# Designs tried in a protein design chat: miniprotein binders against C2 domain-containing protein 3 (C2CD3). Part 29

Target 1, 169 residues: C2 domain-containing protein 3 (C2CD3), of Homo sapiens (Human) (q4ac94r1171to1339)
Amino acid sequence: SSGLLDVGLRYRRSPRTAEGVLAARTVSISVQIIRACGLQAAAKALAEREPALQFSATVGVNASVTTHLSFLPQGEQRRTHPVACSFCPEFSHHVEFTCNLVTQHCSGEACFLAELLEFAEVIFAVYHENTKSASDIISIESCKEYLLGVVKVPTKELLIKRSGITGWY
Short names: E, the ipSAE of ESMFold2; O, the ipSAE of OpenDDE; V2, 0.75 times the mean of E and O plus 0.25 times the DockQ between their complexes.

## First folded at step 19 (miniprotein)

Design md3 (from md1 with Y38F; at its last look DockQ between E and O 0.92; V2 from the best seeds 0.78)
Fold by OpenDDE base, look of step 19:
Structure md3 (fold): chain B 169 residues (1-169), chain A 80 residues (1-80)
Amino acid sequence: as target 1 above (169 residues)
Amino acid sequence: SEKIFIYIRGMSWEKLWEIAKKVIEEARKLGLYVIVTFDPKTGTLIILITGDSPEELEKAVELAKEIAEKYGAKVEVRRE
């Protein structure tokens, strides 16, 4: 009864037009976060140490998912909107990451995206979010997040599979 | 995105949960996003509603008030 995340990944090459030099140098990695399920076990585990989570562990978590490509800067991370009070949230989230076909290493050597994708992964982190109590209104952050789980999907299959990668992880 | 906090109290846990479910449904219909938290220290249900449309946010707040009032709950709204 462990949690699962339904995701889709696709590699989209921009059409090389003579007019679009920039388009010819970049591709898009499309990420879909469809849904999750079975999040209660993780919530209950957290609630053992955090009494404030007992409610959510019973009725449902406020789930959001962050998406990060391993070879991109952390600042390129994306996050879904939260789905309230559910152990089986439906996100229906879509995001695209623009990637350069050629990047330069610190050593000065060129590295092709295909080489990066061979060893890269898409990292999904599922969080539960709670609002802070009324006594903590002065805090800059209005919410506290709790990590429910992490899913890592290798990107190497994107290089050979036109239909992309889709499944539960 | 604008954030609105709705604090609902004065009801049993079960009733607060029923209120939460209804508010979530209404917010969903309006395309808004919700975070629900229960503060056991105060017995308060905290509903955070977020979205890009001020109009829809206000609708959600009004609906939440109506729902809570039907249960006899006390409601406080804070806007950020």
Scores: ipSAE 0.724, ipTM 0.911, lowest interface PAE 0.7, mean pLDDT 90
Fold by ESMFold2, look of step 19:
Structure md3 (fold): chain B 169 residues (1-169), chain A 80 residues (1-80)
Amino acid sequence: as target 1 above (169 residues)
Amino acid sequence: SEKIFIYIRGMSWEKLWEIAKKVIEEARKLGLYVIVTFDPKTGTLIILITGDSPEELEKAVELAKEIAEKYGAKVEVRRE
């Protein structure tokens, strides 16, 4: 409730370009991650359990956001670049997910994209990132990340609204 | 996409943070990305800078050294 994420979702149909007997049709789900705000409350709450976050809870978090569609594999996840030391970062990030009109469930059964969008969500996860200290050289990773929050936006309105969905969540 | 680590120390975290704020702004002007971490065990502030332009990365390193030296901070740079 204290933190919000300003996002936009749009449905885009690929232009007709191929002339063939059977042409594959695809659409794009455009996702905009514009900005966040109110991240200090989340950072302070996490710092109560994570002393390594006390500095960032005071001056601002190194924020980044991941996004993915609930019916796509996790490997389709996208991520913004970090914004240093802010509780109200501006990302201005745009991604497109290309989807076929006939898609496959996680269970393997085929279905139409419209059926998936009726119950699907776009999932956003907001992270803070720290550089690992020298005492943590054993780890292969150069950074450690901390989840600040998760936002889920239903996709069902994309079936009807041509201008898409936008706003704070 | 290269990574540059700038370690500054030798003063209070508040003063190290003043240096970091200036470095963040200069890196932003150069189209680079930054994260900042403070390690209280060593009193070290770590500025990680990433980007696709080696030339702009080196400019950011030069600026960061100049800023930190004006404050009297100890500076170490690692390139990966």
Scores: ipSAE 0.744, ipTM 0.913, lowest interface PAE 0.9, mean pLDDT 82
ESMFold2 (binder alone), look of step 19: mean pLDDT 83; pTM 0.788

Design md4 (from md1 with Y7E; at its last look DockQ between E and O 0.89; V2 from the best seeds 0.76)
Fold by ESMFold2, look of step 19:
Structure md4 (fold): chain B 169 residues (1-169), chain A 80 residues (1-80)
Amino acid sequence: as target 1 above (169 residues)
Amino acid sequence: SEKIFIEIRGMSWEKLWEIAKKVIEEARKLGLYVIVTYDPKTGTLIILITGDSPEELEKAVELAKEIAEKYGAKVEVRRE
């Protein structure tokens, strides 16, 4: 098998207290970002139109990955640290998203997490990062990032398979 | 995280890259994160090192300067 990212997803219910009360509860959706591969082709394609990428397309990209759940605000996005100069970086990164079992909309509507997961996705974006030389340090930006690829993994299987979802996507 | 920029120049990009590879490995051993960029207009390779430990960052800076000097590269360090 081949793909862009080797990832894992798991659903974990928050521990109950000994007293147990019928109330809104949280769960954790565990996301593992293990590694990526095949990044050279994407880097070379971008370098055809962006000379700043020629070096990285030759020796390896400074890869990082963002992840977020489609039903959470973009501000809940998480990001791996960069792995320098690799076309097959190992991230070994783990994040947990805390979600309420019952989500209340601002309009007063209630929505169960299971309903959200049926149509939702975990979205991964793979970036290359460049930094700027001292000659252009006046700019407040210290780095520029370039999108190498996007992977979307449906969450609906978490409703069925308790062992989770893993593999290359 | 604190950011340290190490700029090396004064030789071919291939030789600068050899220095960078060694710096990447030493920074990795210290639990630090690195990105490497090359600017062909100025012939400068830029090594950005980040981390939460100022102690480990300073160790990485000293190692990077030592490695670059052994190759005969010109070195400048900036902190942000």
Scores: ipSAE 0.741, ipTM 0.913, lowest interface PAE 0.8, mean pLDDT 83
Fold by OpenDDE base, look of step 19:
Structure md4 (fold): chain B 169 residues (1-169), chain A 80 residues (1-80)
Amino acid sequence: as target 1 above (169 residues)
Amino acid sequence: SEKIFIEIRGMSWEKLWEIAKKVIEEARKLGLYVIVTYDPKTGTLIILITGDSPEELEKAVELAKEIAEKYGAKVEVRRE
């Protein structure tokens, strides 16, 4: 068995205001992370190599999801809050990515967002998070994360469907 | 956001899990987020609670203490 992620993607034009020339040159990609299911198999697989995960593989993982667009800088990545001890977490998470309608290549050539979206994807990574032991020194990173799975959703359909993209992946 | 660590010990992992479930539920009601970890080396349940409201965080801590104490568990709280 493999896990699944329920997500929604929408293309939203920024309202053109007479005052905001810049606003007219950007659009928003709306990403909704609704829920996941079937995460136990991945957790058990990890637990075979990491005994510290045996508990979570039994009772439930502390799941969070990172999201980013393939053509945006890695720094634009977003992350959900964690859902504790569940193989079927409900996130109900919503995020907007602002995108320029026109970008410039290193060569100076203009690239339209539509061209990017034709080949782009939204990348979701599902993680389990554990806290550090009490015996460990409190560091900036208080948690360890373990990758449960990755989902990639093509954005090409955003150019065709007004309703956006919704489904299990 | 503020982070609070609640460490619970002195019980079997099964009982610790029961405590965790109750704490998770209470934290959810308060709109807080929780990470639960079990350290089998020390037999310690570690609950990390995060949120934007210091008041709600403190409520969650108190509730967690109450729940754990009903089970006869030892509880330690550390704040980061």
Scores: ipSAE 0.696, ipTM 0.902, lowest interface PAE 0.7, mean pLDDT 90
ESMFold2 (binder alone), look of step 19: mean pLDDT 85; pTM 0.814

Design md5 (from md1 with R9E; at its last read DockQ between E and O 0.82; V2 from the best seeds 0.78)
Fold by ESMFold2, last read:
Structure md5 (fold): chain B 169 residues (1-169), chain A 80 residues (1-80)
Amino acid sequence: as target 1 above (169 residues)
Amino acid sequence: SEKIFIYIEGMSWEKLWEIAKKVIEEARKLGLYVIVTYDPKTGTLIILITGDSPEELEKAVELAKEIAEKYGAKVEVRRE
């Protein structure tokens, strides 16, 4: 919420199946996560209540971003690799979400991707990650993550904007 | 991907951070990913390196050891 994230959203047709048999049409929702900025304020605010963040609030956070398309299951969430020690990380990360058009003929009802996109959003969560110590004999090392901010981008503009959506959020 | 943990200590956090910055630079050139954490309780800086290339990972470990030794830091490496 406190950081700005430079992202792009676009849709395009996905290839047909290799079998060549008539199949449902597919669409890819392309998400580009370019970079973030303004993470220092978020890190400093968290460090006031989390001593483990004091170092990172000083030198830069280990940032990563999760991406979730709201009408897909949470298990289809994607994650960037981390960028070490930066308040303005450059991710240059690209993800694709493959979506089928829902088609129902005759008496059934249909739900088209356009209807989903009208109310959907892409949810970005920016995390900092720490490595826990494994210096003693009885500890098992694990990583701990801290939420720095959440950005939600509505997808309805994809229905209108032919070049897609890009900008800072 | 393999995880490699490099622990450096034996000097001020500012000097340990100087080492870490150089390791981050070298890891980026090799296409590797890094997380850096400082544990003030032990005075240890932890460099976690991950990647898909075992050859590049080993290169990064050797460079990190060389840099840390040049500064006089104590180094321990753990592989998972």
Scores: ipSAE 0.789, ipTM 0.927, lowest interface PAE 0.6, mean pLDDT 83
Fold by OpenDDE base, fold request of step 22:
Structure md5 (fold): chain B 169 residues (1-169), chain A 80 residues (1-80)
Amino acid sequence: as target 1 above (169 residues)
Amino acid sequence: SEKIFIYIEGMSWEKLWEIAKKVIEEARKLGLYVIVTYDPKTGTLIILITGDSPEELEKAVELAKEIAEKYGAKVEVRRE
């Protein structure tokens, strides 16, 4: 059994703020991460390689989801709060990415957002997160993350559907 | 945000899981976020609680202690 992620995407014109003209040159990509399900299979697969994950593979993972637009810098990535010990976490997460209607490639050539969206993806990565174990003192980081799965949703449909995209992936 | 680590031991993993479920429930009611880890090498349940409200965090810690103590578990709290 494979896991699924229930997400929603919307293309919204950015509200006119006090910056007027500047605001009119941007739009918002609204991303909703509603819930996931069926994460146990992925957890069990990981536990075969990492015995420390056997507990989580049995009772539930500490799930979080990162959201990244493929055409935005990595620093624009967002992450949900963790949902503890569940194979069917409910996130109810909502984020908006502000995008310029016109950008420039490294070559200096102008590129319209519509052109970017034609080939872009919203990339969701589902992670299980553990704290550092008492026996693993050598690790600098207090937490360890394990990739459960990746979902890529093409943004091209946002160019056609004004109401946005919603569904299980 | 403040991070609080709660270390619980002295019980089977099954009992530790029961404790974890109760702590998760209480933390949820307080609007806090939890990461639960079991260290099989030491038999220790590690609960990381995070949130923006120091008051709610302390409530969660106290509740966690109470729950764990009812099971006869050893509890240690570390604040970061």
Scores: ipSAE 0.759, ipTM 0.923, lowest interface PAE 0.6, mean pLDDT 90
ESMFold2, look of step 19: ipSAE 0.768; ipTM 0.923
ESMFold2 (binder alone), look of step 19: mean pLDDT 83; pTM 0.791
OpenDDE base, look of step 19: ipSAE 0.750; ipTM 0.920
ESMFold2, look of step 20: ipSAE 0.758; ipTM 0.918
ESMFold2 (binder alone), look of step 20: mean pLDDT 83; pTM 0.791
OpenDDE base, look of step 20: ipSAE 0.750; ipTM 0.919
ESMFold2, fold request of step 22: ipSAE 0.773, 0.757, 0.766; ipTM 0.925, 0.919, 0.921
ESMFold2 (binder alone), fold request of step 22: mean pLDDT 83, 83, 83; pTM 0.792, 0.781, 0.794
OpenDDE base, fold request of step 22: ipSAE 0.756, 0.699; ipTM 0.923, 0.903
ESMFold2, last read: ipSAE 0.759, 0.760; ipTM 0.920, 0.920
ESMFold2 (binder alone), last read: mean pLDDT 83, 83, 83; pTM 0.783, 0.790, 0.787
OpenDDE base, last read: ipSAE 0.758, 0.697, 0.706; ipTM 0.923, 0.902, 0.905

Design md6 (from md1 with E14D; at its last look DockQ between E and O 0.97; V2 from the best seeds 0.77)
Fold by ESMFold2, look of step 19:
Structure md6 (fold): chain B 169 residues (1-169), chain A 80 residues (1-80)
Amino acid sequence: as target 1 above (169 residues)
Amino acid sequence: SEKIFIYIRGMSWDKLWEIAKKVIEEARKLGLYVIVTYDPKTGTLIILITGDSPEELEKAVELAKEIAEKYGAKVEVRRE
């Protein structure tokens, strides 16, 4: 196949603190990014368009993964460190997103986290990263990244599965 | 964190890759992160090493130079 990502999703409820916010309670959505595999096909496809990627398509990609929840701002996105030259990298990365169970809008509207989770997704994007050549090092970014794939895992099963969601996607 | 670029050249792609594999392994032992890129236009292998420990980063640079020199490669280092 073109590639798979081994991930885990879990939630747990957090009690209100003594200095409390008017939000009723908080929940942490725990995201594990364990490993990936089968990245060579995507790398070869990119190399057909980008000759500079031929080396990585042969020996292994410099893989990293971003993750975010679909209902949170893009700025809440998190990212693994890279794993060099592998088509089956091991990330062993863990991140938590803090969410309120009930959010009071300034207009008075309330939004329950359960409603958000019913239709939301955790989105994973897998990238390969190249270092720019010496002639290109003037830019603010010293590296260029290439999207290898995107994995979206619905969050609605968290509403009914106490142990969470784990597996390959 | 600090970024260190190591440029290695002066031999075939296969030999540069052998150097890269050894550097990746040594960097892993030091808890550092590595990106390896090859520029075929200049025949240059570029190793980017990052981490939170300046001491471990300098150890990785020394090891990379030693490995590359044992193969007879030309080595240049740039820090950012």
Scores: ipSAE 0.701, ipTM 0.899, lowest interface PAE 1.0, mean pLDDT 82
Fold by OpenDDE base, look of step 19:
Structure md6 (fold): chain B 169 residues (1-169), chain A 80 residues (1-80)
Amino acid sequence: as target 1 above (169 residues)
Amino acid sequence: SEKIFIYIRGMSWDKLWEIAKKVIEEARKLGLYVIVTYDPKTGTLIILITGDSPEELEKAVELAKEIAEKYGAKVEVRRE
C-alpha cells in the first residue's frame, strides 16, 4: 500500500546541423510524470503529527511533484501543477532539461554528459499542499507543502536504451 | 499565474466535501488547477484556484459561488 510514481525518461540528442552550433553542444533529457498512486499511507503518517492534514488523509491530497537532475543546479528544478484531492493523481506532465554535452569541472577538466549520466539520477519529490488559514494572510507564502515521498531514478540506462526509461517507482 | 481563494463555510463536513468535488470538476474542465484545504478551527473549506486565463478563473469563481449557494453555504472570494 506504499505510494508509487509512474514516470518516463528519454534522452534526445539534437541533430547536429552545421548551422546550429548550440544544438550540437546540447542534448535534452525529457521527463514525463504520468501519475501517482497509493498516497494515502504517507498522508496518514503525516497526519499523525499534523492534525491539519487529517482532512487530506481522508479525502485526498493536493499532490504536486518536483523534478531535479542530480547534476544540475537546484534552480533548474521543475514542478508540476497540483492535482486536488486525490490519492491517485494524474499529472500528465512533460518537461525537458537542456544539458551540455561537455561541462568543465572546477579543476579545469572537461566532463562529458555521458560520464555524468552514468552516476546521475532524476529526483522526484511528491508533495501535498495546503493553503494557509485566513489568519495567516500576511504570510508571503500562501501554501504550505508536506513531503509525501521521494523517488530517485538512475539515468545510466538512458545511455544504452533508445526507448528511454518508463515505469513505476 | 493568478490566484483566487474561495472560502466556503456554514455547512456540514459532508456538504462542504460535496461542494469541493463539484468545484474541482468544474475547474478541471476549464483547465485550471485547484488546491483544497479544510480549516477545522473555523469549519471553512478553502479552495485555491490558479491558472493563466483570467476569463476562465472568473468562470470558475462564478461556478463555485453557484454550487455553494445551492447548498446554502456562505462564500467569500479573495484575489491575489
Scores: ipSAE 0.717, ipTM 0.909, lowest interface PAE 0.7, mean pLDDT 90
ESMFold2 (binder alone), look of step 19: mean pLDDT 84; pTM 0.806

## First folded at step 20 (miniprotein)

Design me1 (from md5 with M11L; at its last read DockQ between E and O 0.76; V2 from the best seeds 0.76)
Fold by OpenDDE base, last read:
Structure me1 (fold): chain B 169 residues (1-169), chain A 80 residues (1-80)
Amino acid sequence: as target 1 above (169 residues)
Amino acid sequence: SEKIFIYIEGLSWEKLWEIAKKVIEEARKLGLYVIVTYDPKTGTLIILITGDSPEELEKAVELAKEIAEKYGAKVEVRRE
């Protein structure tokens, strides 16, 4: 069976500070990644191509989730801590993205956040992570990641619902 | 955050997994995060423990050693 991701999204105005006129021009998008389930099918599919993943496909994956808004730079991407050896990881992750109420297009034209949110998405990518073997000492990174799945949640509902968005995807 | 690698070998993958489960539980209690990797070529279980507290990390390492030794496994620790 296919995996699912339990997430929550909320839209809130950033608190105004006396020092930051800029703060009054920003809002925060709160993202919660609660849990995932049913990750075994994806793990098994990966293991067919990578035998080194057979162990994880059997006992559980080391799951982490990356999150970013489609209209923000990739550098603003956030990542959960890993949950080891589970096909149903509990993340209990909470992050906030600061967004300007007014941004500028490449053309120099102003764009309001509401316009961006109308067509934007929160993109979640679920990964399995393994450490590198002792034979792979040349690489700077100590771990390898494997994509298990991607979830995209439209942000347009944040403009309508005060309570935000919560659900399984 | 600091990273500690624990290498455990000398047992079947099933027993190594049992060790991993126990280590994961202990690490969770200490607020640490774990990545578990099994290398079937060498029969080695690799546990990566990460966290912000050096003290808690060392506690986790000691617990992992104790757990693994009870199973008769060979244990090596590398700190980065």
Scores: ipSAE 0.763, ipTM 0.925, lowest interface PAE 0.6, mean pLDDT 90
Fold by ESMFold2, look of step 20:
Structure me1 (fold): chain B 169 residues (1-169), chain A 80 residues (1-80)
Amino acid sequence: as target 1 above (169 residues)
Amino acid sequence: SEKIFIYIEGLSWEKLWEIAKKVIEEARKLGLYVIVTYDPKTGTLIILITGDSPEELEKAVELAKEIAEKYGAKVEVRRE
């Protein structure tokens, strides 16, 4: 199959601890970021706007992926390590998002996680990263990143598929 | 984790890229992460290597210097 990212999602209840303390009912949403493809076209398009990307558009991008759940704060996002100079990088990356079964909506009212998952999505952003040159002013970051693409995967199927969701998006 | 910047120059971009490909593979074998950037204004290729093992980082630096010197490139290393 063909797409931008090969990903997997699973919904799992966190087991109660064996240490004798009963935790509140929690759930983990497991996200696998396996690999990407088709990055050359995106890189070449960006290179038309940004000459600093011409080299990477020719030899391969330094790719990384961020992921977050639409109902969680942006500070909960996670990020893969970079894969150098590839248009079809392999990440083989796994993250867990821990959520309560009963959570508070942005409006302040309580709601069940299932209600959020019906309309939520996992958002993936694929970036290329360059090291700033000696001619650039270096502030806190020594690198500059460029967005190559965004993939959004609805979470509603997690409510019914026990095996989870996997595939190219 | 530590960051090591390796600057190579003094050759065509194609030859600098040949050096970088070899460094990427050696760093991968050592469990390190790499990004590669080329600045055409200065003719400099920048290899950024990161990792949590100081020992493997030092091995990667030694290998990168050896490879670059065999090609006749000018090499500068900076650690952060």
Scores: ipSAE 0.777, ipTM 0.924, lowest interface PAE 0.7, mean pLDDT 83
ESMFold2 (binder alone), look of step 20: mean pLDDT 85; pTM 0.811
OpenDDE base, look of step 20: ipSAE 0.751; ipTM 0.920
ESMFold2, look of step 21: ipSAE 0.745; ipTM 0.914
ESMFold2 (binder alone), look of step 21: mean pLDDT 84; pTM 0.809
OpenDDE base, look of step 21: ipSAE 0.751; ipTM 0.920
ESMFold2, fold request of step 22: ipSAE 0.721, 0.756, 0.748; ipTM 0.907, 0.918, 0.915
ESMFold2 (binder alone), fold request of step 22: mean pLDDT 84, 84, 85; pTM 0.807, 0.806, 0.808
OpenDDE base, fold request of step 22: ipSAE 0.762, 0.761, 0.758; ipTM 0.925, 0.924, 0.924
ESMFold2, last read: ipSAE 0.745, 0.756, 0.764; ipTM 0.912, 0.919, 0.922
ESMFold2 (binder alone), last read: mean pLDDT 85, 85, 84; pTM 0.811, 0.809, 0.807
OpenDDE base, last read: ipSAE 0.762, 0.762; ipTM 0.925, 0.924

Design me2 (from md5 with E26M; at its last look DockQ between E and O 0.75; V2 from the best seeds 0.75)
Fold by OpenDDE base, look of step 20:
Structure me2 (fold): chain B 169 residues (1-169), chain A 80 residues (1-80)
Amino acid sequence: as target 1 above (169 residues)
Amino acid sequence: SEKIFIYIEGMSWEKLWEIAKKVIEMARKLGLYVIVTYDPKTGTLIILITGDSPEELEKAVELAKEIAEKYGAKVEVRRE
C-alpha cells in the first residue's frame, strides 16, 4: 500500500510588531509535517529500478519532505531535515510561509489571498536521500535524492476552519 | 552546517546495519541529522552526519568510531 503523510495547516494572523504596517498586510500559513508511514512500498518500487536502493528498501529510507505552496515561487519551498533509516519517519517539522493579503498581478489587478487559497494547494514531496558513492563523483552534489511520493493538500478549508487542516494524506 | 562523512567497511551488511542503528541513535541524542547509505559495490557503509554544532559533530565522530571499532570495522572519516 501507499504511504501516508501526517500534516497540519493553519492560517495565522501575523503578529503586529512596532514595525507592523507590513505585518498588517501579511498572514502566515503554518505548515506542520508531523510524520510519515508506509514508505517501504515506494522504496521497494524504486529499488527495482535502482539496485543500489535495495539496502534502504530493506532497512529504511532517509526521508525528507519538501513543502511548496502552489501560488508561491519554487524558491520558497522548504525542506525538512532527513530522518535516517525509517519507513515511519517522525519529522516534527514546522514552517511558516508569509503571504501577502493582497497581491498585484502584472495586469494591475489585485488578487486577495483568499482567492488564491481557494484554488491553491500545499505540495509535499517525500524524498529518499543517499550519499554518493566514491564511484559517482559526477555531480557536485554530495547526495542523490529519489522521489518516494507527492501529497497535495488543498488550502480551501483554511478559509473555513479556524483550527486549520490536520490529517493523513 | 558542517558535513562529516564516515565510511565503515569490513563487515557484512547486517553488521554494518547494526552499527548504523547505533550511530543513528547516538546522533539523534546529540541533535544531529544522519543519512545512511550502503554501497554494495564496495561493501561500505557511508554515514553522513550534519549539524550546526561543531562540538557535537566531533563528539559524534568519536562515538561513531568507537561503535564501529567495537565491531572490528574499518573506519574512515572525511570532512567537507
Scores: ipSAE 0.745, ipTM 0.918, lowest interface PAE 0.6, mean pLDDT 90
Fold by ESMFold2, look of step 20:
Structure me2 (fold): chain B 169 residues (1-169), chain A 80 residues (1-80)
Amino acid sequence: as target 1 above (169 residues)
Amino acid sequence: SEKIFIYIEGMSWEKLWEIAKKVIEMARKLGLYVIVTYDPKTGTLIILITGDSPEELEKAVELAKEIAEKYGAKVEVRRE
């Protein structure tokens, strides 16, 4: 029993510039991360093997979502802010990726964006985040994240559908 | 950006969770982000608050202390 993620994707060509000139060499891929649901089952499954998650599996997870285009480097990944203690978080988050029509393949070779989108995916990863335990001295404290699920949405249909792609995945 | 850690302890996890729910809602109204973690080994609830407004962040710290103290909880605040 996996959770679901409500997302939207849009492809927009040639955005206008400040001077009103259409830039034929750029495209914008808009990603909406609206909400998730059904996260308790995933949290409980993880808590069976990770006692640190038992509280969150009971009351709700600190959910966030990363978004990555499969042909872009990991550093282009984007992330929502967390929504505390929920199994059905509302993110209402929007991110745009500006891409050139001629871009580099993962091996460094130049490639047309349309060729990349034909077989590419938008990869969403849903995480729970815990604060690491505090010490009795002032220290830098970091968080630990736990993967709840991964959703991959193919980008192929963006080349055809003007209105974009939206729905639960 | 500044991170605020609020450590609350001295009662059952159920009562600590009641405090956490109030702090989450307060922080939401102030446009702040929250992560809540419970450490069962120490019986401590850890509330991490972050945001873009130093003024709202400090307001959240004071309100969180007030909420926790009304329950009689032990409260410590750390900033990073």
Scores: ipSAE 0.744, ipTM 0.911, lowest interface PAE 0.8, mean pLDDT 81
ESMFold2 (binder alone), look of step 20: mean pLDDT 83; pTM 0.782

